# Designs tried in a protein design chat: VH-VL binders against Probable Brix domain-containing ribosomal biogenesis protein. Part 16

Target 1, 155 residues: Probable Brix domain-containing ribosomal biogenesis protein, of Methanococcoides burtonii (q12zb3)
Amino acid sequence: MLITSSRKPSANTRTMCKYLASFFNCKYMTRGKMGLIDIVSLCENGLLMVVGDYHGSPGSIMFYDSHGVELLSIHLSVFYPDGYKYTPLKALEPSINGDGELFNLLSYYLDIPEGECYYDSKCLIASDDHLEFVYLDNMLFRLNIKNYRKMVMSE
Key: E = the ipSAE of ESMFold2; O = the ipSAE of OpenDDE; V2 = 0.75 times the mean of E and O plus 0.25 times the DockQ between their complexes.

## First folded at step 7 (VH-VL)

Design s03 (from d6 with heavy chain W102F; framework fv_flanvotumab; at its last look DockQ between E and O 0.71; V2 from the best seeds 0.00; counts 0 for: pae E 7.7 > 2)
Fold by ESMFold2-Fast, scan of step 7:
Structure s03 (fold): chain C 155 residues (1-155), chain A 120 residues (1-120), chain B 108 residues (1-108)
Amino acid sequence: as target 1 above (155 residues)
Amino acid sequence: QVQLVQSGSELKKPGASVKISCKASGYTFTRYAMNWVRQAPGQGLESMGWINTYTGNPTYAQGFTGRFVFSMDTSVSTAYLQISSLKAEDTAIYYCARGYSFLRKPFDYWGQGTLVTVSS
Amino acid sequence: EIVLTQSPATLSLSPGERATLSCRASESVKSYLAWYQQKPGQAPRLLIYGASNRATGIPARFSGSGSGTDFTLTISSLEPEDFAVYYCQQYYDWPPYTFGQGTKLEIK
């Protein structure tokens, strides 16, 4: 997977892209003036994550396949725990746990193992209400889900 | 088998300090948080906070900052609770309990409790 | 902070009767609710986790139900050893996880 932002992202959105890339052990690519198809062509495995900006903060996450087809669009807001700031994460393999439709969709598209969360791990806890990013039993941040849309054509 | 064994009862005078130990066995100490819970005489259970055993970082609930210190020693699989400048209001049974913090796990194993009595 | 309110404060019953204990959350905790039993002079013991799953070694007469904000612990036929204080705990919201004030189950 490759992670980028919408064009002209805020500092907060750039930091979120770096956090997500560090969490998933993948690359954050600066968007610049590149169009969607230009960015998609750079993805080895064809999955592209685009983090959208809304009034200076992350407001969406969209997933695209190798042909630039939108697979999943999530509208969200970010909640940061008090006293936390960006720090690089160890290259531990992330896992996903949770419940609900959004958990099933993310488990399928992210291609990360589904399983129990361990104390010394990276764990994405997913539900239809929020996505919680936990590292060494510490909350990095929580994405509060406003709504999401999946493509009917995706398999 | 998982077991948490706490140090024995303490009788202290106001202004003294006490250090309670909680020794873990039967599992890898650094794989679970150690939580501290207070129960005053005739009262319910009150969470005090926890220590992350992998990082060594303590987190305190509101009302348990300053006089209360969580620490640990991984070489002996032991967590500690220190209370300084003891007050009569600190008289309680103090429990350690195994759990996670942000990974949403209940407290599955508990120490037997340590009674701290603060009396002149 | 999520507040848990248990009711009744005291429940007086006889052995063989059914006990129903309530725990209500000030906002949704999904199914991240646990029940603990505390006998006099003993540490609390985990009975139920995830609102409805019995912990290892817990007798089948104990059952949990509910989701969101309303939860129930049921003891189908009370044994003498079941007379104790029962606490609910939410572990959904950010730690430290909060407990209800307890329900004392006493012999009538």
Scores: ipSAE 0.377, ipTM 0.782, lowest interface PAE 3.4, mean pLDDT 89
Fold by ESMFold2, look of step 8:
Structure s03 (fold): chain C 155 residues (1-155), chain A 120 residues (1-120), chain B 108 residues (1-108)
Amino acid sequence: as target 1 above (155 residues)
Amino acid sequence: QVQLVQSGSELKKPGASVKISCKASGYTFTRYAMNWVRQAPGQGLESMGWINTYTGNPTYAQGFTGRFVFSMDTSVSTAYLQISSLKAEDTAIYYCARGYSFLRKPFDYWGQGTLVTVSS
Amino acid sequence: EIVLTQSPATLSLSPGERATLSCRASESVKSYLAWYQQKPGQAPRLLIYGASNRATGIPARFSGSGSGTDFTLTISSLEPEDFAVYYCQQYYDWPPYTFGQGTKLEIK
């Protein structure tokens, strides 16, 4: 997976890209003036995550395949625990836990193990209301889900 | 097999301190948070909080932020609950319980409990 | 803080009968609900987690159901050793992971 931002991202959105890249052990690429097609062309693993900016904060996360097809779009707000400060994470393999449709979609697209979360691990706890990013049993941040849209099947 | 063995009952006067131990065996101590639960005589269960056994960081429930201190010694796989300035209302059984803190796991193994009696 | 209310406070039944214990949450805890059994002089014992999953070594006569705010523990045919106090616990939202006040299941 490759992570980038919308064009002209705020500092907060760039920081979120770094958090996500560190959590998922993947590359963050600065957007610059590249269009979506250009950045998708650089996505060799076939999954692109784009973090969108809204009023100076992260406001969305969108997933695209290697052809630029939108797979999942999530609108959100961010909650940071008191006293949180970013630091690079150990390259532990993340797992996903939770319930609901969004959990199932993320489990499928992120292709990370579903199962028990351990105290010495990275764990994405997903539901239709929240995405919680937990590292060594400390919440790094929470994404509060406003809504989401999955790819619409055509007949 | 997982075991949590707590220190023995304590009889204390008001104003004294007590330190309860909870020795863990049969699993990797630092992989699970250690929770503390109070049960006053004839009453239900009350969560006091927990200690992150990987970082040593305690988290206290409301009402337990002053006189109650969670600590640990990883070298002997032991968690501790210290209560200072004991009051009569601290008379209770104190349990340790294994669980994940923010990982939303139930308390699957419990210590046998330590009765603390505070009497003048 | 999420409040759990158990009912009834006391349930008097005979061996062989079916017991139904209720736990209601003040707000949704989804399926993050556990049930514990406590016999006199003993520590609590985990029976059910995730609302409906039996813990290791728990007999099949114990079952749990529910989601959101309304949860039930059922004991299909009571055995003499089942007469105890039962607590529900939510572990969805911290702090604290709260317990219900308990239901005492006693022999009629």
Scores: ipSAE 0.016, ipTM 0.603, lowest interface PAE 7.7, mean pLDDT 87
Fold by OpenDDE, look of step 8:
Structure s03 (fold): chain C 155 residues (1-155), chain A 120 residues (1-120), chain B 108 residues (1-108)
Amino acid sequence: as target 1 above (155 residues)
Amino acid sequence: QVQLVQSGSELKKPGASVKISCKASGYTFTRYAMNWVRQAPGQGLESMGWINTYTGNPTYAQGFTGRFVFSMDTSVSTAYLQISSLKAEDTAIYYCARGYSFLRKPFDYWGQGTLVTVSS
Amino acid sequence: EIVLTQSPATLSLSPGERATLSCRASESVKSYLAWYQQKPGQAPRLLIYGASNRATGIPARFSGSGSGTDFTLTISSLEPEDFAVYYCQQYYDWPPYTFGQGTKLEIK
């Protein structure tokens, strides 16, 4: 998976992209002046995640396939826990836990295994209402889901 | 089988300190949070906070900061609760309970509790 | 902070009767609600999780229902060993998870 942002992302959005890249052990590509199609062409495994900026904060996540076809769009807001402090993430393989349609979609597109989470792991806890990113039993951040739109059904 | 075994009852004077132990067995100690719950005589359950058994990072609930210290020793799979400057109001049964701080899971296993009595 | 309010405070019933305990949340906790049983001199025991799932080893006479803000624990036919204090707990909000004040189920 390749991660990028919308054009002219805020510092917050750029930071989110870095966190997501670190979490999923993938590359963050700075958007710059590149068009979406140009970035899509750089995707080797056929999945592009675009983090959209909304008034200075991450406001959306959109998934595109290798052809630039939209697969899933999520409208969201970001929550950071009190006393949040960024810690570099180890190169652990993340797992996903949760329930609901969005969980199923993300499990499929992100291609990360479903399973129980432990302290010594990266865990994405997914529901239709929120996505919580946990590292070593610390919440990095939570994405509160306002709405989402699927274009393709997950298996 | 999962078990949490706590240290025995304590009788202390005001101003003293107490350290309660909670020894875990039957599971990987560092994979689950250890929660502490207080129950005053005839009262309900109060969440005191928890300790991350992997990092050792404690988190205290409102009202349980300052005199309350969570710690652990992974080598013996034991969590500790220390209360300093004991007050009569600290008289209660203290429970350790296994959980997970961010996975939205309940407390599935509990210690048998440790009675701490603070009396002049 | 999400506050859980249990009712009634005390419930007096006889063996064989049906018990219905209520737990209300100040705001939605979705289905992230647990019920615990505590007998005198014992630690709490997990009965129900996820609002309606029985924990391992819990008899079928115990059932949980509800979502959002209103939850119910039902004991279809009380056994002598069921007389205890019952607590609800939400684990939707940011930890530490909060408990209700408890319902004492006593024998009439």
Scores: ipSAE 0.070, ipTM 0.716, lowest interface PAE 2.0, mean pLDDT 91
ESMFold2 (binder alone), look of step 8: mean pLDDT 92; pTM 0.932

Design s10 (from d6 with heavy chain S101G; framework fv_flanvotumab)
Fold by ESMFold2-Fast, scan of step 7:
Structure s10 (fold): chain C 155 residues (1-155), chain A 120 residues (1-120), chain B 108 residues (1-108)
Amino acid sequence: as target 1 above (155 residues)
Amino acid sequence: QVQLVQSGSELKKPGASVKISCKASGYTFTRYAMNWVRQAPGQGLESMGWINTYTGNPTYAQGFTGRFVFSMDTSVSTAYLQISSLKAEDTAIYYCARGYGWLRKPFDYWGQGTLVTVSS
Amino acid sequence: EIVLTQSPATLSLSPGERATLSCRASESVKSYLAWYQQKPGQAPRLLIYGASNRATGIPARFSGSGSGTDFTLTISSLEPEDFAVYYCQQYYDWPPYTFGQGTKLEIK
């Protein structure tokens, strides 16, 4: 998977992209002036995650396949625990646990194993209400889900 | 097979310090957080906070910063609670309990408790 | 901070009777609710977690139900060893996790 932001992202949105890339052991590509077609050409056989900015904070996450087809769009807000600070993460294989439709969609698209969350792991806990990113039994941040939309290819 | 064994009761004067131990066995110590819970005489359970046994980082509940220190020693699978400048209101049974910090898990195993009495 | 309120404070019953204990949260904890039993002079013991799952070794007469803000612990037929104090705990909101004030189950 490749992670980028919307154009002209805030510092908070850039930091979120770096954190997500560190969590998923994947690459964050600085957006700059690149259009969607330009950026998707860099993720052949991969998933593209685009983090959108909303008034200086992450407000959306959209997933595209390697041909630029929109797969899933999530509108969200971010919760940070007290004392939150960006910290480089160990290169542990992330897993996903949870319930609901959004859990099923993310489990399918992210290509990470479903499994129990362990104290010494990277775990994404997904539900239709929240996406919680936990590292070594420490909450990095929580994405509060406002709504999401599954995009369907008619053909 | 999982056991948490705490140190024995303590009788202390106001202003003294006490250090309570909680020795874990039957599991990998660094795979679970160690939580501390206080119970004053005739009162209910009060969460004090926890220590991440993998990183060594403590997290304290409101009201338990300053005089209270959570620490651990992975080589002997033991967590510690130190209370400095003891006051009469610190008189309580102190429990350690296995759980997690941010991963949503209940406290599945508990130590037997350590009674700390602070009196002149 | 999420506050848990237990009721009744004291419940007086006889062996063989059904006990129903309530725990209400000030805001939703989804299903992240546990029940503990504490006998005099002993540490608490986990009975129920995830609102309705019995912990290992807990007799079938203990059951939990509820979600969101309203939770119930039921003991279908009281045994003498069941007379104890019962605490609920939420582990949904960021730690430290909070406990209710307790319900004392005593012999009538």
Scores: ipSAE 0.260, ipTM 0.728, lowest interface PAE 4.1, mean pLDDT 89

Design s28 (framework fv_flanvotumab; at its last look DockQ between E and O 0.35; V2 from the best seeds 0.00; counts 0 for: pae E 6.1 > 2)
Fold by ESMFold2-Fast, scan of step 7:
Structure s28 (fold): chain C 155 residues (1-155), chain A 121 residues (1-121), chain B 108 residues (1-108)
Amino acid sequence: as target 1 above (155 residues)
Amino acid sequence: QVQLVQSGSELKKPGASVKISCKASGYTFTRYAMNWVRQAPGQGLESMGWINTYTGNPTYAQGFTGRFVFSMDTSVSTAYLQISSLKAEDTAIYYCARGYSWLRKPYFDYWGQGTLVTVSS
Amino acid sequence: EIVLTQSPATLSLSPGERATLSCRASESVKSYLAWYQQKPGQAPRLLIYGASNRATGIPARFSGSGSGTDFTLTISSLEPEDFAVYYCQQYYDWPPYTFGQGTKLEIK
């Protein structure tokens, strides 16, 4: 997976990209002036995550495949717990836990193992209403889901 | 309607090169990977790899690096397979086939008719 | 790489009979398995994808089943045009999307 932002991201959106990259043990690449085809070419046929800005905060996450096809778009807001600050995370393998359609879609596209959240783990708890990012038994932040759209396939 | 049309058969001498074309029509060329499959005489199907039609980046299966080159031309919706320094063991029917990206878990829903390449002295 | 083993290598039957073809994967491919038919001198044709979904235009006599490592293609009542070679293919793992060695369905 490769993470980037929409063009001209706010500081908060850039920080979220860094946190997500640290959580998933993947690279955050500064968007600059690159178009979708340029950034997708850097993913080596992997998943592309684009974090969108909305009035100075992260407002969306969009997932693209290696052919620039939108797989999933999530409109969201961020909940920051007390003392929120970006801190690099240990390179622990992330797992996912939860229920619902969004959990199933994220488990499938992120290709991370399903697992319980332990005192020494990285765990994404996913539901249709929120995505909680948990590290060493502490919530780093929560993404509150406003709505999402999955790819519609026509044959 | 979706069609993949390949170039005609080739008879080549060892050491020559060949370039096979696969022209797509009836869909957006850049939304699907183009896969290459080889079938030696009397043998089964062997995946060679694919080209990402959106980025132009090829991916080769083990054994098909070096002499084999996947390329494409978006302006004419055509994928190409070039084989250099041909050997007798390259004699086979070469197929192109359409598939989704790996992330969408691709099966090959449309195939070209195949191009027979015969390498003999 | 995931290895697909098809059995039997050759199946000899008569028109009107039921054919059952097997494909076994060396490790789980979940339901990401396709079946193809190849007639002599022709390109392969997609029959089944996602282990059990019949492709557009494929007659109802063809059905697929299975998940994980054990898969079956069934032809309920053979027609003369069904005598061909059948290949399974996994598309779960990172490419290349490996094929089985094929089962030849021949007239008895």
Scores: ipSAE 0.474, ipTM 0.832, lowest interface PAE 3.0, mean pLDDT 91
Fold by OpenDDE, look of step 8:
Structure s28 (fold): chain C 155 residues (1-155), chain A 121 residues (1-121), chain B 108 residues (1-108)
Amino acid sequence: as target 1 above (155 residues)
Amino acid sequence: QVQLVQSGSELKKPGASVKISCKASGYTFTRYAMNWVRQAPGQGLESMGWINTYTGNPTYAQGFTGRFVFSMDTSVSTAYLQISSLKAEDTAIYYCARGYSWLRKPYFDYWGQGTLVTVSS
Amino acid sequence: EIVLTQSPATLSLSPGERATLSCRASESVKSYLAWYQQKPGQAPRLLIYGASNRATGIPARFSGSGSGTDFTLTISSLEPEDFAVYYCQQYYDWPPYTFGQGTKLEIK
């Protein structure tokens, strides 16, 4: 997976992109002045995640395939816990747990196994209402889902 | 079977320090957070925070910073609560409680028997 | 900070009766709500987690319901051992995982 942002992302959006990249052990590519199509053309592994900035904060996540076809769009707001500080994550293999349609979609597109969250893991807790990113049982951030739109259904 | 056994009651003077222990058994100590809960006499339950038993990282609730220190010793599966500069208002029963995770399952499924700390002049 | 308000403060009932305890959150906690029972001189005991899931070993007469801001603990038919103080706890927000002030269920 390749992660990028909208143009001129805020510090918050950039930070989230870095966390997501570290969480999923993938590359974050700074958007710069590149068009989305240009970014898509660089996505060779089949999934592009674009984090959209909204008034200084992450406001959306959109998934595209390597051909630029939109797969899933999520409208969201981000919540950081008190004492939030960015730290590099270990290259652990993330797991996902939760329920709901969004869980199934993310499990499929992100290609991460379902599993429980323990102290020694990266864990994405997914529901239709929120996504919680956990590292070593510490919350990195929570995404509150306002709505989402799927274009392709997972198996 | 899962058990949390805490140290015995403490009687302290104001200004003194106390260290409460919570020994865990019957499960993998480092897979569950250890939470601390305070209950003043005749009052309700107050979450004090928790310690990550894998990383040793403590998280303190508002109002429980400074004089309160969470620690642990994984070699003996024991969590500790230290309270310094004790005040009369610190008089309470202190519980350790196991939590699965801070998210989704941070409810406390097993509790210690509690440790009464009495602070009086 | 999310505030949980339990009602009533005291509930007086007889064995065999149905008990209904309320827990109201100042804002939505989704289903991240637990119930605990505490008897005099004892540590609290987990009854319900996730608003409606009975903990291991908890009798079927205990049930939890609700989501968002309004939650209910129901004891279908009270047993003598059920008279205690009951607390709700939310764990949706970051610590502290706040408790309600408790409902005392006493024998009439």
Scores: ipSAE 0.046, ipTM 0.693, lowest interface PAE 1.9, mean pLDDT 90
Fold by ESMFold2, look of step 8:
Structure s28 (fold): chain C 155 residues (1-155), chain A 121 residues (1-121), chain B 108 residues (1-108)
Amino acid sequence: as target 1 above (155 residues)
Amino acid sequence: QVQLVQSGSELKKPGASVKISCKASGYTFTRYAMNWVRQAPGQGLESMGWINTYTGNPTYAQGFTGRFVFSMDTSVSTAYLQISSLKAEDTAIYYCARGYSWLRKPYFDYWGQGTLVTVSS
Amino acid sequence: EIVLTQSPATLSLSPGERATLSCRASESVKSYLAWYQQKPGQAPRLLIYGASNRATGIPARFSGSGSGTDFTLTISSLEPEDFAVYYCQQYYDWPPYTFGQGTKLEIK
């Protein structure tokens, strides 16, 4: 997976891109003037995550496939319990856990195994209300879900 | 196979202290919380709290923040419960129990055999 | 603190009979409810987690149901080894994760 931002991201949105890239052990690429198709063509596994800016903060996460088709669009706000700790993350293999439709969608699209949240791991805990990013049993940040839109299959 | 083996029963006088051990085997000790549960004679189960085995940080239930101390030694995969200034009301069976991290809302999947502490004048 | 109330306090039945044990929470715990069996002189044993999921190695005669505030443990056909005390536990909200007071299932 490749992580980038919308054009002209705020510092907060760039920071979120770096946190997500560190969590998923993937590359954050500065958007620059590249179009979506150019960025998608650079994706290692064909999955692109784009973090959108809203009033100087991260406001959305969008997933695209290798053809630039939007797979999932999530509108959100961010909660930081302690933003200065745990900034440098070890390259541990992340897992996903949780319940609900959004958990199932993320489990389907992300290339990370479903598994238990261990004290010595990275764990994405997903529900229809929250995405919680956990590192070594501490929540790094939470994304509060406002709504999401999935690709309509067979359409 | 997951096992939790506790130290043997203790007979103590009021004012003494006791340190109960819980030795874990069959899993990575630092991946799961160690919980302590009290059962007074003829009574039900009462959660005392847990220790985060990765950080060593304890969390105590209300009423267990004073004379009760959770600790551990990761080199021997062992958790400890120390009770100081023992009172007759501390007479109970004390269990250790393995749970998942607090973020997963733990249930207790493996239990030690229990340690009876009897406090008698 | 969430209070769990179990009923009945004592249930007297014979082997082969069906046992139904109730656990009621003072507020919703969603499906974060576990059931434990405790035989005399032994540690508790996990039977059910998530209200309805049997733990590893638990016989099919044990089943759990319910959500929110009302939960049931059913033993479809009692065996001699099933006579014990049964506890429910909520693990939805801390502090602490609370247990019910127990239901004693005794042989008639």
Scores: ipSAE 0.038, ipTM 0.634, lowest interface PAE 6.1, mean pLDDT 87
ESMFold2 (binder alone), look of step 8: mean pLDDT 91; pTM 0.930

Design s29 (framework fv_flanvotumab)
Fold by ESMFold2-Fast, scan of step 7:
Structure s29 (fold): chain C 155 residues (1-155), chain A 121 residues (1-121), chain B 108 residues (1-108)
Amino acid sequence: as target 1 above (155 residues)
Amino acid sequence: QVQLVQSGSELKKPGASVKISCKASGYTFTRYAMNWVRQAPGQGLESMGWINTYTGNPTYAQGFTGRFVFSMDTSVSTAYLQISSLKAEDTAIYYCARGYSWLGRKPFDYWGQGTLVTVSS
Amino acid sequence: EIVLTQSPATLSLSPGERATLSCRASESVKSYLAWYQQKPGQAPRLLIYGASNRATGIPARFSGSGSGTDFTLTISSLEPEDFAVYYCQQYYDWPPYTFGQGTKLEIK
């Protein structure tokens, strides 16, 4: 996966992109003036995550395939625990745990193993209401889900 | 077009050290992990571990901690394997291989040609 | 760790015959199973990935099948250049990825 932001992101949105890249052991690429197709071409047939800005904070996450097709769009707000500061995370494999449709979609698209959250792990706990990012038994932040839209499969 | 080119064979005495290089070309070096695989004479393929080329962080398989060090230099798109305090049991062909992308699970689609390390008195 | 067991250890056949090689995983790897060919003095070459997809340049006589824990590599009609050692590898679990012990395909 490749992570980027919407154009002209706030500092908080750039920090979220760095945090997500560190969490998933992948690259965050500065958007600059690049259009969607320009960014997608850099993903080498992989998943693209775009973090959108809303009122100076992350407000959305959109997933695109290697052809620029929108797979999943999540409208959200961020909860930061007290003392929130970005620092790079250890290169531990992330896992996903949870329930619901959003859990199933993220498990499928992110292609990370499903598993229990342990004291020494990176774990994404997913539900239709929130996404909790847990590192070494501590919550880094929580994304509160307002709504999401999935790709319609018409096969 | 994608190539992994390793350094030449080494003949070493027990207790010496060796540093093997693996130079990548034809792709963006930092988008794929570099993996190290050992093959002792007459034996199968044994995964040693890998290095995250974006963060520089190595991960070692069981049995390959301590004397084995994975490193890299992004300016020359090269990964390194260093073995210290060489033992006769380290005699093997060492391969680098491209695998695991930050874009998802990937098998080892490109391999170096291998570097023979012989440890003898 | 996920353990891969290959069988048989050695398979003796003649050119023109069909070869069937097995790989069993200690737990499900879904479809994240690859097959490699190694000839003497050479690095391994990727043949099959995702259990059933041929890598670029691999002849149609090579095919893979299976999912979960039970996988098969089939060579429909052996050519002289196919006599080699074959390894399976899982890339489902977090790396380092594990290999089977190998099956040696030799001329009878």
Scores: ipSAE 0.000, ipTM 0.492, lowest interface PAE 17.3, mean pLDDT 86

Design s30 (framework fv_flanvotumab)
Fold by ESMFold2-Fast, scan of step 7:
Structure s30 (fold): chain C 155 residues (1-155), chain A 121 residues (1-121), chain B 108 residues (1-108)
Amino acid sequence: as target 1 above (155 residues)
Amino acid sequence: QVQLVQSGSELKKPGASVKISCKASGYTFTRYAMNWVRQAPGQGLESMGWINTYTGNPTYAQGFTGRFVFSMDTSVSTAYLQISSLKAEDTAIYYCARGGYSWLRKPFDYWGQGTLVTVSS
Amino acid sequence: EIVLTQSPATLSLSPGERATLSCRASESVKSYLAWYQQKPGQAPRLLIYGASNRATGIPARFSGSGSGTDFTLTISSLEPEDFAVYYCQQYYDWPPYTFGQGTKLEIK
């Protein structure tokens, strides 16, 4: 997976891209003036995550396949715990836990193992209302879900 | 078999301190948070907070900061609750209960038998 | 803080009757709702978790239902041993997880 932002991202949105890349052990690519197709070509047939900016903060996350087809679009806002400071994370394999449709979609697209969250893990706890990013039993941040849209793939 | 065994009842005078223990057995101590719950005479259950058993970091509910200290000793799989400067209103049964870590959503599936703390002159 | 309100405060029934206990949350807890039974002189016992799943060893006469903000514990046919205080608990938002004030189920 490759992570980038919408064009002209705020500092907060750039920091979120770095945090997500550190969490998923993947690369954050600066967007600059590149169009969607230009960025997708750099993905080398992988999943592309685009973090959108809204009034100076992350406001959306969109997933695209290797052909630039939109797979999932999430409208959100970010909650940061008191004392939040960006810090690069260890390269632990992330897991996903949770319930609901958004959990099933993310489990499928992110291709990370489902499992219990432990004291020594990187864990994404997913529900239709929240995405909670947990590292070594501490919540890094929570994405509050306003709505999401999935694309129906041909069977 | 999972068990949580608490120390015996305590009778203390105002201003004293008390330290209650909760010994866990039958599971890996550091995989679950230990929660503390208070029940005053004739009252309901009141959550006090928990301790992360891997890191030793406590988290207190509002109203239980200052005089209340959660601690633990992994070598003996035991959690502790210390109450300093005891007041008459601290008279209650104190329970330990096994639960989730911080953001892990698990109910309290095993409970200690409770420790009665009586504070009277 | 999510507040749980239980009703009624006291429910007086006879063995063999059906008991229905309510728990309402001040905001959504999804399905992260548990029910506990406490008998005099004893620690609470987990009955139901995830709103509707019976804990190990809990008789089939106990059932839970609901999601979001409105939850119900049902005891289909009361046994003498079921007369106790019942508490609901949310474990959705930050531990420490909050409890309802309790419903006392007593013999009529």
Scores: ipSAE 0.013, ipTM 0.577, lowest interface PAE 8.5, mean pLDDT 87

